# Ledger of designs, part 36: VHH binders against Protein CSN12 homolog (csn12)

Target 1, 185 residues: Protein CSN12 homolog (csn12), of Schizosaccharomyces pombe (o13873r232to416)
Amino acid sequence: VIFHYYLGIVAFLNQNYKNASAELEIAFSLCHKGYNRNLELILSYWIPTRILVNHQLPTKNLLSKFPNLASVYIPLTRALKSGNLGEFGKCLQKNETLLAKTKIYLTLEGTRDLCIRNLFRKTWIICGKSTRLPVSVFQIALQVAGTDLPKLHVEAILANMISKGYMRGYISRNFETVVLSAKDP
Key: E = the ipSAE of ESMFold2; O = the ipSAE of OpenDDE; V2 = 0.75 times the mean of E and O plus 0.25 times the DockQ between their complexes.

## First folded at step 19 (VHH; framework vhh_surovatamig_d1)

Design Q6 (at its last look DockQ between E and O 0.01; V2 from the best seeds 0.00; counts 0 for: pae O 13.3 > 2, unsure alone 64.5 < 65, placed apart)
Fold by ESMFold2, look of step 19:
Structure Q6 (fold): chain B 185 residues (1-185), chain A 125 residues (1-125)
Amino acid sequence: as target 1 above (185 residues)
Amino acid sequence: EVQLVESGGGLVQPGGSLRLSCAASGFTFSDYAMSWVRQAPGKGLEWVATIKQDGSEKDYVDSVKGRFTISRDNAKKSLYLQMNSLRAEDTAVYYCAKDLNRYFEWLYPEYSDYRGQGTLVTVSS
């Protein structure tokens, strides 16, 4: 257990999140399930790496066993699922001291793009799952979520989402329109 | 591209048996833990079972323990679920899932890279 836990932490601190996730999974599997403090320590780093690398959230069943983790991750997972950037930011700010002390804050801040992806997907669904949506529709979605940005900045966010594979499509510059794949937008 | 294709679903009477299969391609199958996940009508996704990369460890949701058996054949890149003593509450679409376990759920459950299209199991008299 302890060998893989420390390998996971070293990888995490070096921002090698794929290796960190792999080692922390092994550590968790080897740890006796009655040792809640040790499990909580492993999860403190495994959960952020799993969100960032695998786009997977801790279940409520898991969190129910660890109240300190639940106080952070129940609201955070709710914000990520709903695409609520305002609540995402509030959750990180409320827990900033603890997350910075444990060196996890920046990693969780990096998951903001995952929250934006869900905001944009919900927007697409509300608009009838159209394969062509104006950039202004996404600008309005961000504004409703508390972020007022000019269209050019919104285009940059959309381009970044497409580049990272969170959205499948392209931006038609002629019409300031996002064209989405019909299969897996 | 990652592809997972489930098969073996159908209509079965309570107490009956079915064997689900999942054919995997587009990734190194033996490098990943594999899971079955199900979605009952009108409900969310429920994790059912996980098998480790080498088949050495298997984990099940309590409601299926003793009735379902997960297995894998790494040479054939195939995942299986033997379902015995089926009950009405087992009625669901069953999905083959890559790199998931009982402790986590998908943030983007709509991505085809994470799971197949599913196979319907209906348990009804």
Scores: ipSAE 0.638, ipTM 0.812, lowest interface PAE 0.8, mean pLDDT 86
Fold by OpenDDE, look of step 19:
Structure Q6 (fold): chain B 185 residues (1-185), chain A 125 residues (1-125)
Amino acid sequence: as target 1 above (185 residues)
Amino acid sequence: EVQLVESGGGLVQPGGSLRLSCAASGFTFSDYAMSWVRQAPGKGLEWVATIKQDGSEKDYVDSVKGRFTISRDNAKKSLYLQMNSLRAEDTAVYYCAKDLNRYFEWLYPEYSDYRGQGTLVTVSS
């Protein structure tokens, strides 16, 4: 257990999250269920890794066994699922000192794109799942979420989302619209 | 160019009925949920009803439930609003709207470009 844990941590600190995930998973699986402190230590690195790499969020059932993790990841999970950028930011700020000590803060900050993705998905749904949406709609969504950005920057965010595969479609810049896949945008 | 043209408005007595129509062009009508919104004199824009692309789902503002019926004909690229049991408070300019629904309060007036010129409905004795 310890061996895989340390390998996982080293990988994590080197931002090799795929390897970190694999090692930490092994560590977790081999750890005796009665050793809650050790399990919590493993999860403290494995949870953010899974969120970032696999977009997998911890369950309430899991978190209920670990109050220290729950205090961080219950609000964070809620924010990520709902695309609430404001809550996402607040959660990171609230736990900045704690998370910075373990370098987990940086990892969780990297999950912002996931939050944005979910915000845009929600926006798409609210707009009747149209295959064509003006960029301004997403701009407004960001504004409502507490982020006021010029349209050009919003286009960049959208382009990034598309590039990363979080959205399927393309940006029609001349019409300032996003054309989304009808099947799975 | 997206174009929405409303018609069917007019003067009607309380308890009367009207049927509004909207002719859409410039986009694939069947790919979009469509909505009716209205603006009463001196008031802001209010969402009225939305219909899903295929017409399988409809949603209404509470004040018009049971009185208004939204429908669409995708072949004709038309949106309709049957208004029954009209009340004075229904007096407004009614607009056909693209990509708007009950969450339209998130949107700024700039989205007026996605609605037509409107048709005036006046309910008065």
Scores: ipSAE 0.000, ipTM 0.239, lowest interface PAE 13.3, mean pLDDT 88
ESMFold2 (binder alone), look of step 19: mean pLDDT 80; pTM 0.819

Design Q7 (from Z6 with T50N; at its last look DockQ between E and O 0.92; V2 from the best seeds 0.00; counts 0 for: unsure alone 63.4 < 65)
Fold by OpenDDE, look of step 19:
Structure Q7 (fold): chain B 185 residues (1-185), chain A 123 residues (1-123)
Amino acid sequence: as target 1 above (185 residues)
Amino acid sequence: EVQLVESGGGLVQPGGSLRLSCAASGFTFSDYAMSWVRQAPGKGLEWVANIKQDGSEKDYVDSVKGRFTISRDNAKKSLYLQMNSLRAEDTAVYYCAKDLNRYFEWLYPEDYRGQGTLVTVSS
């Protein structure tokens, strides 16, 4: 268990998250279920890895067994699922000291785009799943979420989302409009 | 593009059996653990079973232990679920999923599951 845990941590710190996940999964499976502290240590690195790389969240059932992890990841998962950037930010700020010490903070900060994805998806749905939406609609969504940005900055965010494959479409800059795929936006 | 196509669902009586299949494409099948999940009417997604890449390890939700068997054929890029002693509570749409286990759930479930196959257990 210790061997795989160590390899997992080293991989995590080197941002080799694929290997980190594999080693930490093995460590978790081999760890005696009675050793809650050790299990929690493994999960502390495994969970952020899975969120960032696999886009997977810890289940409520898992978190119910680890109160310290639950205090962090219940609000975080709620924020991610709902696209609530305000709650996302508050969660990270509240736990900054603890998470920074283990370098986990940086990993979780990297999941912000996942939260934005759901915010924009929610926006799209509210707007009737239109294939053409003004950039201003997404700007308003961000403002409501607590982030006030110029339209050009919002375009950059949208472009990034499209580049990452989190949104399927393109930005018509001349019309200040996002054109989304009809089949799979 | 990742594609998962489920089949084998149908109507069965309580105590009956079904075998579900999933045909996978668009990724290296043998590199990923595979899972079955299900969604009963009016309920959320529930993890059912997963199998390791090489088939050496299997895991099940408690309610199906002893009744369901997950298996895979990496050469055929196929995942299977043998369901025996079916109960009314097993009624659900069953989905094949990539790289899932009992401890995690998809943030974007629509991106990682197929169209599903309906299993109805009724007298």
Scores: ipSAE 0.815, ipTM 0.927, lowest interface PAE 0.4, mean pLDDT 94
Fold by ESMFold2, look of step 19:
Structure Q7 (fold): chain B 185 residues (1-185), chain A 123 residues (1-123)
Amino acid sequence: as target 1 above (185 residues)
Amino acid sequence: EVQLVESGGGLVQPGGSLRLSCAASGFTFSDYAMSWVRQAPGKGLEWVANIKQDGSEKDYVDSVKGRFTISRDNAKKSLYLQMNSLRAEDTAVYYCAKDLNRYFEWLYPEDYRGQGTLVTVSS
């Protein structure tokens, strides 16, 4: 257990999240399931890594055994699922000092794009699943979620989402419009 | 194009058997732990079984232990679930999925599983 845990932490601190996930998984599988303190230490690095790399969230059943993790991840998972960037930001801010001390803060900040994907999908659904939406619609969605950004920055976020495959489509710069695939938006 | 295609479901009497198959394409199948999950009518997703990349470790939800066997064939890019001694409570749509266990759930479930195959255990 200890060997794989420390290898996982070293990989995590070097931002090698695939290797960190692999080592922390081994550490978790080898750890006796009655040793909640040791499990919590492993999970404190494995949970953020698994969210970032695998797009997987800890279940409430898992978190119920770990109050300190639950205080962070119950609200965070709710925000990620709903696309609520405001609550996402509040959760990170509330826990900033603790998470920054362990370098987990940067990893969780990296999951913001996953929250944005869900916000934009919710926005698309509310707008009737239109294949053409103004950039201003996404700008308003971000403003409602607590993030006030100029259109140029919103366009960069949309381009990033499209580049990562979270959205299928393109940006029509002449009309400041996002054109989405009807099949796989 | 990443695809997971489930098959082998159907109508079966209590005590009967079915074998589910999942054909994977568009990704390196051997790199992923795989799982079966199910959704009973009106219920949420329930993790059923998991198998490691090389087939060396398998785990099951308690309600199916001794009745269900998960297996994989990495050369054929295929995942299987042998279901014996079926009960009414096993009625569900069954999905195969990447890299899932009982401690985690998908943020984007539509991206990580197929259409499913319906298993009905009745009368």
Scores: ipSAE 0.533, ipTM 0.795, lowest interface PAE 0.7, mean pLDDT 85
ESMFold2 (binder alone), look of step 19: mean pLDDT 80; pTM 0.817

## First folded at step 20 (VHH; framework vhh_surovatamig_d1)

Design M1 (from Q2 with E110Y; at its last look DockQ between E and O 0.92; V2 from the best seeds 0.00; counts 0 for: grease 25.2 > 24.2, SAP .705 > .668)
Fold by ESMFold2, look of step 20:
Structure M1 (fold): chain B 185 residues (1-185), chain A 123 residues (1-123)
Amino acid sequence: as target 1 above (185 residues)
Amino acid sequence: EVQLVESGGGLVQPGGSLRLSCAASGFTFSDHAMSWVRQAPGKGLEWVATIKQDGSEKDYVDSVKGRFTISRDNAKKSLYLQMNSLRAEDTAVYYCAKDLNRYFEWLYPYDYRGQGTLVTVSS
């Protein structure tokens, strides 16, 4: 257990999240299920890694066994699923001291894009799954979610989402329009 | 690109058996744990079973223990689910899943699942 846990933490701190996830999974599988403190320590790094790398959230059943993790991840997973950037930010701010002290805060901030993806998917569905949407539609979605940004900044967010493969399409800057592929983002 | 193609579903009477298959491509199959998940009509996704990379460890949701057997063939890049003693509550669309286990669920099911294979258990 300890060997794989240490390898996982070293990989995590070096932002090698794929290796961190693999090692932490092994550590978790080898850890005796009665050792809740050790399990919690493994999960404290495994959960953010799974969210970031695999786009997977801890189940409520898992979290029910670890109240300290549940206090962070129940509201965070709710925000991620719903695309609620305001609640996402509140969750990170509420837990900032602990997450920064354990060096997890920046990793969870990196999952903000996953929350934005769900916000934008909901926006696309509400707009009838159109393959052409004005940038202003996404700007309004962000504003409703508590983030007021100028169109240029929203274009940068959209470009980042496209470059990461979270949306499939391109931005027509001359027409301030997102053109989506025939398939969903 | 990762591709997972489920097959083997169908209509079966209670107490019957089915064997589901999943053909995998676009990744090194033997490097990844594989799972079956299912979605009953009108319900959310439920994790069913997981098998480790080399087939050495298998894990099942309690409701299917003793009735279902997960297996894999790494040379054929294939995952299987043998379902025996089927019950009406097993009716669902079944999906195979890469790297998923009982402790985690997909944030984006639409990006990670295939088309699935429908299993209907009824008289």
Scores: ipSAE 0.750, ipTM 0.870, lowest interface PAE 0.5, mean pLDDT 88
Fold by OpenDDE, look of step 20:
Structure M1 (fold): chain B 185 residues (1-185), chain A 123 residues (1-123)
Amino acid sequence: as target 1 above (185 residues)
Amino acid sequence: EVQLVESGGGLVQPGGSLRLSCAASGFTFSDHAMSWVRQAPGKGLEWVATIKQDGSEKDYVDSVKGRFTISRDNAKKSLYLQMNSLRAEDTAVYYCAKDLNRYFEWLYPYDYRGQGTLVTVSS
């Protein structure tokens, strides 16, 4: 257990998250269920890795067994699911000192785009799942979420989301619209 | 592109049996744990079972223990779910899932699902 745990941590610190996930999963599986402290240590690195790499969230059932983790990840998972950038930021700020010491903060900060993805998806749904949406609609969504950005910056965010494959479509700059896939936006 | 195609669903009476299959492509199948999840009408996604990459370990939701068996054939890139002693509450669309387990859920469930296969248990 310890061997795999340390391998996982080293991989995590080196930003080799795929290897980190694999080693930490093994560590978790081999750890006796009665050793809650050790399990929590493993999860402290495994959870952020899974969020970032696999786009997976810890279940409520899992978190119910680890109050310290629950205090961090219940609000975070809620924010990510709902696309609430304000809540996302508050969660990271609240836990900045603790998470910074372990370098986990940086990993979780990297999941901001995942939150944006859900915000934009929510926006798309609210707009009737239209395949053509003005960039301004997404600008308003960000504003409501607590982020006031110029339209050009919003276009950059959208372009990035499309580039990462988080959104399927293209930006029509001439018309200041986002054209989304009808089948799989 | 990752593709997961489920099959084997159908209508069965309570106490009956079904065997579900999942054909996987677009990734190294043997490098990933595989799972079954299901969605009953009007309910959310529920994790059902997971099998380790090499098949050495299996995990099940409590409600299906002793009745369901997950298995895999890495050579065929296939995942299976043998369902025995089926109950009405097992009625659901069943999906094959990559890299999922008991402890985690999809942030974007719609992105990682195939069409699924419908299992209906009714008298």
Scores: ipSAE 0.821, ipTM 0.922, lowest interface PAE 0.4, mean pLDDT 94
ESMFold2 (binder alone), look of step 20: mean pLDDT 83; pTM 0.852

Design M2 (from Q2 with E57Y; at its last look DockQ between E and O 0.89; V2 from the best seeds 0.00; counts 0 for: grease 24.4 > 24.2, SAP .672 > .668)
Fold by ESMFold2, look of step 20:
Structure M2 (fold): chain B 185 residues (1-185), chain A 123 residues (1-123)
Amino acid sequence: as target 1 above (185 residues)
Amino acid sequence: EVQLVESGGGLVQPGGSLRLSCAASGFTFSDHAMSWVRQAPGKGLEWVATIKQDGSYKDYVDSVKGRFTISRDNAKKSLYLQMNSLRAEDTAVYYCAKDLNRYFEWLYPEDYRGQGTLVTVSS
C-alpha cells in the first residue's frame, strides 16, 4: 500500500497524472476497508487526478464514507456538472489553505476548463443549438457565472475549448462569432 | 482512438439468460480495468460490475451479485457479462467502460460511452 501511495504522490508532484492515477488506484485497492485514515490519504490525491485525467467524479456513495472529502467534493462536483463557475471558485477559495498546503489546489484549478465546457454547452443548448453564436453570448454566460472578461479573453477561452475538442468549430474574429460544426458541435 | 462496441442484447423472459460482449480497440486492453454500466429507461447510469486487468478480482453491485458474472479475454481484447436469472429491473442499455469503477462516474458520458446494447426483460 505505502509503496504505491508514495509512488503516486511523487508522480503527482511531478505532474505525471497518468502514472499518479495508476499508482493511487493500486494503493486504494490494497488498503484494508476499515483503515479510513489511510483510504482518505490515498483519495485526497486520487480524486483530483481522476477528475483531471479521466473526467470522472467521485460518487456520493464513496464520499459518504469520508466527511472531510465530502465537504470539498460534493459542492465541487455539483459545480462541475452544472457549469457553475461561481460555485466552483467559491469551493476552491473556501478550501484554499488546505488544498495549497497539500499541493492539490493547482490540480483542481486545472479542472476549471471542465466546468467551462459545461457552461458553454448549456449556453449553446439555450440558444437553440445554433451553428453561429456571437462571442458576446459566451461573454454574457461567463459574466452571469461571475467572470467579467473582455471579448479578446473570451475568444482565447473559446479557442482553448476548440483546441481541446470540447467544441468543434472555429472563431471568426472579423465578425466576433463562433462557428460550430453542424455535424457534431 | 478508444472504441468500445457492445453486443449481445435482446429480448428475454424473466428468469432467462443473456451474454453480453464488448470488443475493445485503440488502447492496450490488458493494462486497464474494465466495467459494465447500465441505464434503465428514464434513469441515470448505474455501475454494474468491474474486473481487474488480469481478471483476478471481480466486483458487482449488490442487485446483481450471484446472477451476473463479468469476465475478460485479453488476447481477444474482449469483455463479457453473463447475465442469469434476469428480472424486469435489469432492463437497460448496457455499456462497456474503460477505467471506470464503483467509486467514480463519468462527467461527460457522451464522450466515453459506446452505442450500448439494449437488454429488455419482459414476458
Scores: ipSAE 0.700, ipTM 0.848, lowest interface PAE 0.6, mean pLDDT 87
Fold by OpenDDE, look of step 20:
Order: structure tokens, then C-alpha cells, then sequence
Structure M2 (fold): chain B 185 residues (1-185), chain A 123 residues (1-123)
């Protein structure tokens, strides 16, 4: 257990999250279920890895067994699911000191795009799942979420989302619209 | 592109049996844990079972323990779910899932679900 745990941590610190996930999963599986402290340590690295790499969130059932983790990840998962950038930021700020010591903060900060993705998805749904949406609609969505950005910056965010495959479509800059796939936006 | 195609669903009476299959493509199947999840009418997604890459470990939701058996054939890139002693509450659309286990859930379930296969248990 310890061996795999440390391998996982080393991989995590090296931003080799795939390997980190694999080693930490092994560590978790081999760890005696009565050793809650050790399990919590493993999860502290495994959870952010799973969120970032696999886009998976810890279940409520899992978190119910680990109050310290629950205090961090219940609000975070809620924010991610709802696309609430404000809540996302508050969660990270509240736990900055604790998470910074373990470098987990940086990993979780990297999941902001996942939150944005859900915000934009929510926006798309609210707009009737239209295949053509003005960039301004997404700008407003960000504003409502607490982020006021110029339209050009919003376009950059959208471009990034598309580049990452979080959105399927393209930006028509001339018309300041996002054209989304009808089949799989 | 990751593709998961489920099959084997159908209508069965309580106490009956079904065997679900999942054909996987677009990734190295043998390198990933595989799972079954299900969604009953009007309910959310529920994790059902997971099998490790090499099949050495299996995990089940409590409600199906002793009745369901997950298995895989890495050579065929296939995942299976043998369902025995089926109950009405097992009625659901069943989905094959990559890299999932009992401890985690999809942030974007809509992106990782295939069409699924419908299992209906009714008298």
C-alpha cells in the first residue's frame, strides 16, 4: 500500500496524472478499510486526479466516510456540476492554504475549464439547444456567474473549449456567433 | 474514438435471466477497468458493477450481489453482465462504462453514455 501510495504521489507531483491515478487506485484497493487515515491520504490525491483526468467526481457515499474531504469536495462538486464559477472560486480560496501545501490546489485550479464547460452547456440548454448562439450569450452567462469579460476574451474561452473538445463546433468571428454541432455539441 | 455498444436487453419475467454484452472499441480495452451502470425510469444513474483490467477483482452494488456476475473477454474487447433472479427493480437501461468504479461518478454522464440496452422485468 505504501509503495503504491508514494509512487502515486510522485507521479502526481510530476503531473503524470494517468500514472498517479493508477497507482493511487491500487493503493486504495489494497488499503485495509479500517485505516481511515491512510485511505483519506490516498483519496486526497486520487480525487483531484480523477476530476482532472477522468472528469469524474467522488460520490456522496464515498465522501460521507471522510468528513475532511467532504468539506472540500461537496461544494466543489456542486460547483462543477452546476457550472457555478463563483462557488468554484470560493471553494478553492477557502481551502487554498491546505491544498497549496500538497500541490493539490494547482490540480484543482486546472479543473476550472470543467466548470466553464458546464456553464456553457447550461447556457446552451437554456437557449433551446440552438446550434447557433451569439458569443454575447456566453458572455452574459459568464457575467452572471461572476466573471465579467470582454467579448474578445469570451471568444478566446470558447475557442479553448472547442480546442479541448469540450464543445463541438466553431466560432464565426465575422458574425460573433458560435456554431455548434447539432448531433453532439 | 471510444465506442461502447450494449446489447442483450429485453423483456423478462421476475426470476428470469439475461446476459448483457458490451462491445468496446477505440481504446486499449485490456488497460481499463470496465463497469456497468443503469438508469431506471425516473431515476438517476446507478453504478452496478466493476471489473478490473485483468478480471482479478469484481465489485457489485449490494442490491445485485449474488444475482449478477460481471465478466470480460479482453481478446474480444467485450464486457458481460450475467443477470439472474431478476426483479422488477432491476428494470433499467444498462450502460457500459470505461474507467468507472463505485467511488466516482461522471461529471458529464451525457458524454460517456452510449445508447444502452433496455432491461424490463415485468410479470
Amino acid sequence: as target 1 above (185 residues)
Amino acid sequence: EVQLVESGGGLVQPGGSLRLSCAASGFTFSDHAMSWVRQAPGKGLEWVATIKQDGSYKDYVDSVKGRFTISRDNAKKSLYLQMNSLRAEDTAVYYCAKDLNRYFEWLYPEDYRGQGTLVTVSS
Scores: ipSAE 0.803, ipTM 0.928, lowest interface PAE 0.4, mean pLDDT 94
ESMFold2 (binder alone), look of step 20: mean pLDDT 83; pTM 0.846

Design M3 (from Q2 with E110H; at its last fold request DockQ between E and O 0.84; V2 from the best seeds 0.81)
Fold by OpenDDE, fold request of step 21:
Structure M3 (fold): chain B 185 residues (1-185), chain A 123 residues (1-123)
Amino acid sequence: as target 1 above (185 residues)
Amino acid sequence: EVQLVESGGGLVQPGGSLRLSCAASGFTFSDHAMSWVRQAPGKGLEWVATIKQDGSEKDYVDSVKGRFTISRDNAKKSLYLQMNSLRAEDTAVYYCAKDLNRYFEWLYPHDYRGQGTLVTVSS
């Protein structure tokens, strides 16, 4: 267990998240279920890895067994699911000291794009699921979330989201609009 | 693009059996653990079973242990769920899932599963 745990951490710190996930999963599976402290240590690295790489959140059932993790990841998962950038930021700030010491903070900060994805999806839904939305609509969404950015920067964010496959569509720069897929944008 | 197509669902009486299949494409099937999840009417998604990449390990939710068997054929890029001794509470839409286990849930549920196949257990 210890061997795989340390390999997982080393991989994590080197941003080899696939290897990190694999090693930490093994560590978790081999760890006795009564060793809650060790399990929690493993999960502290495994959960952020799964969120970032696999876009998976820890279940409520899992978190119910680990109060310290629950205090971090219940609000974080809520923020990610709802696309609430404000809550996302608050959650990271609240736990910055603890998470920074383990370098987990940086990993979780990297999940901001996942939150943005859901914010944009929520925005799309609020706008009647239109296949054509002005870039300004997404700009406003970010502003409401506490992030003021020029339209050109918002366009860059949208382009990045599309390139990553987080959004299906294209940007019409001439019209400053996003054209989204009719099904599952 | 990842594609998962479930089949094999239907209406069955309590105590009956069904075998679900999932045809996978768009990724290297043999490199990924595969799972079944289900959603009963009015309820959320529930993890059912997971099988490792090489089929060496299997994990089940307690309520289906001894009744359900997950298996895979990597050559055919197919996942299976043999369901025996079916109960009314097993009624649900069953989905094939990529890279899932009992400890995690999808942030984006629609991205990593198929359309599902309906299993109805009723007398």
Scores: ipSAE 0.853, ipTM 0.924, lowest interface PAE 0.4, mean pLDDT 94
Fold by ESMFold2, fold request of step 21:
Structure M3 (fold): chain B 185 residues (1-185), chain A 123 residues (1-123)
Amino acid sequence: as target 1 above (185 residues)
Amino acid sequence: EVQLVESGGGLVQPGGSLRLSCAASGFTFSDHAMSWVRQAPGKGLEWVATIKQDGSEKDYVDSVKGRFTISRDNAKKSLYLQMNSLRAEDTAVYYCAKDLNRYFEWLYPHDYRGQGTLVTVSS
């Protein structure tokens, strides 16, 4: 258990999240169920890794067994699912000291893009699943979520979403419009 | 690109049996733990079973223990679910899942699930 746990942490600190996920999974599977302190230590790094790499969230059943993790991840999971950037930010601020000391903070901050993706998906649904949406629609969605940005910055965020495959389409700069694939936007 | 194609669903009476299959492509199948998840009408996704990469460990949700058996054939890149003693509560669309287990759920279900295969258990 300890060997795979330390290999997982070393990989995590080197931002090798795929290897970290693999090693932490092994550590968790080998760890005795009654060793809650050791399980919590493994989960402290495994959960962020699963969110970032696999786009997977800890279940409420898992979190119910670990109150300290639940205090962080119940609100964070809720924010990620709903696309609530305001609550996402509050959750990270509330837990900043602990997350920074364990070197997890920046990894969780990196999941902000996953929250934005859900915000933009909700925006798309509210607009009737249109294949053409003005950049200003996404700008308004970000403003409502507490992030007031100029259209050029919003275009950069949209380009990043498209580049990561979170949205399928392109930006028509002449019309300041996002054109989404009809097949799998 | 990762593709998972489920098959083998159908209509069956309580107490009956079905065998579900999942054909995998676009990734090294033997490197990944595999799971079945299901979605009953009007409900969210529920994890059903997980099998380790080499088939050495299998884990099941309590409601299906003793009735369902997960298995895999790494040479055929295929995942299976043998379902015996089926109950009305087992009625759902069944999906195979890459890298999922009982401790985690998808943030983006539509990105990671295929069409699924419908299992209907009724008289």
Scores: ipSAE 0.748, ipTM 0.869, lowest interface PAE 0.6, mean pLDDT 88
ESMFold2, look of step 20: ipSAE 0.720; ipTM 0.856
ESMFold2 (binder alone), look of step 20: mean pLDDT 83; pTM 0.848
OpenDDE, look of step 20: ipSAE 0.826; ipTM 0.924
ESMFold2, fold request of step 21: ipSAE 0.734, 0.722; ipTM 0.857, 0.861
ESMFold2 (binder alone), fold request of step 21: mean pLDDT 82, 83, 83; pTM 0.846, 0.845, 0.848
OpenDDE, fold request of step 21: ipSAE 0.832, 0.850; ipTM 0.919, 0.924

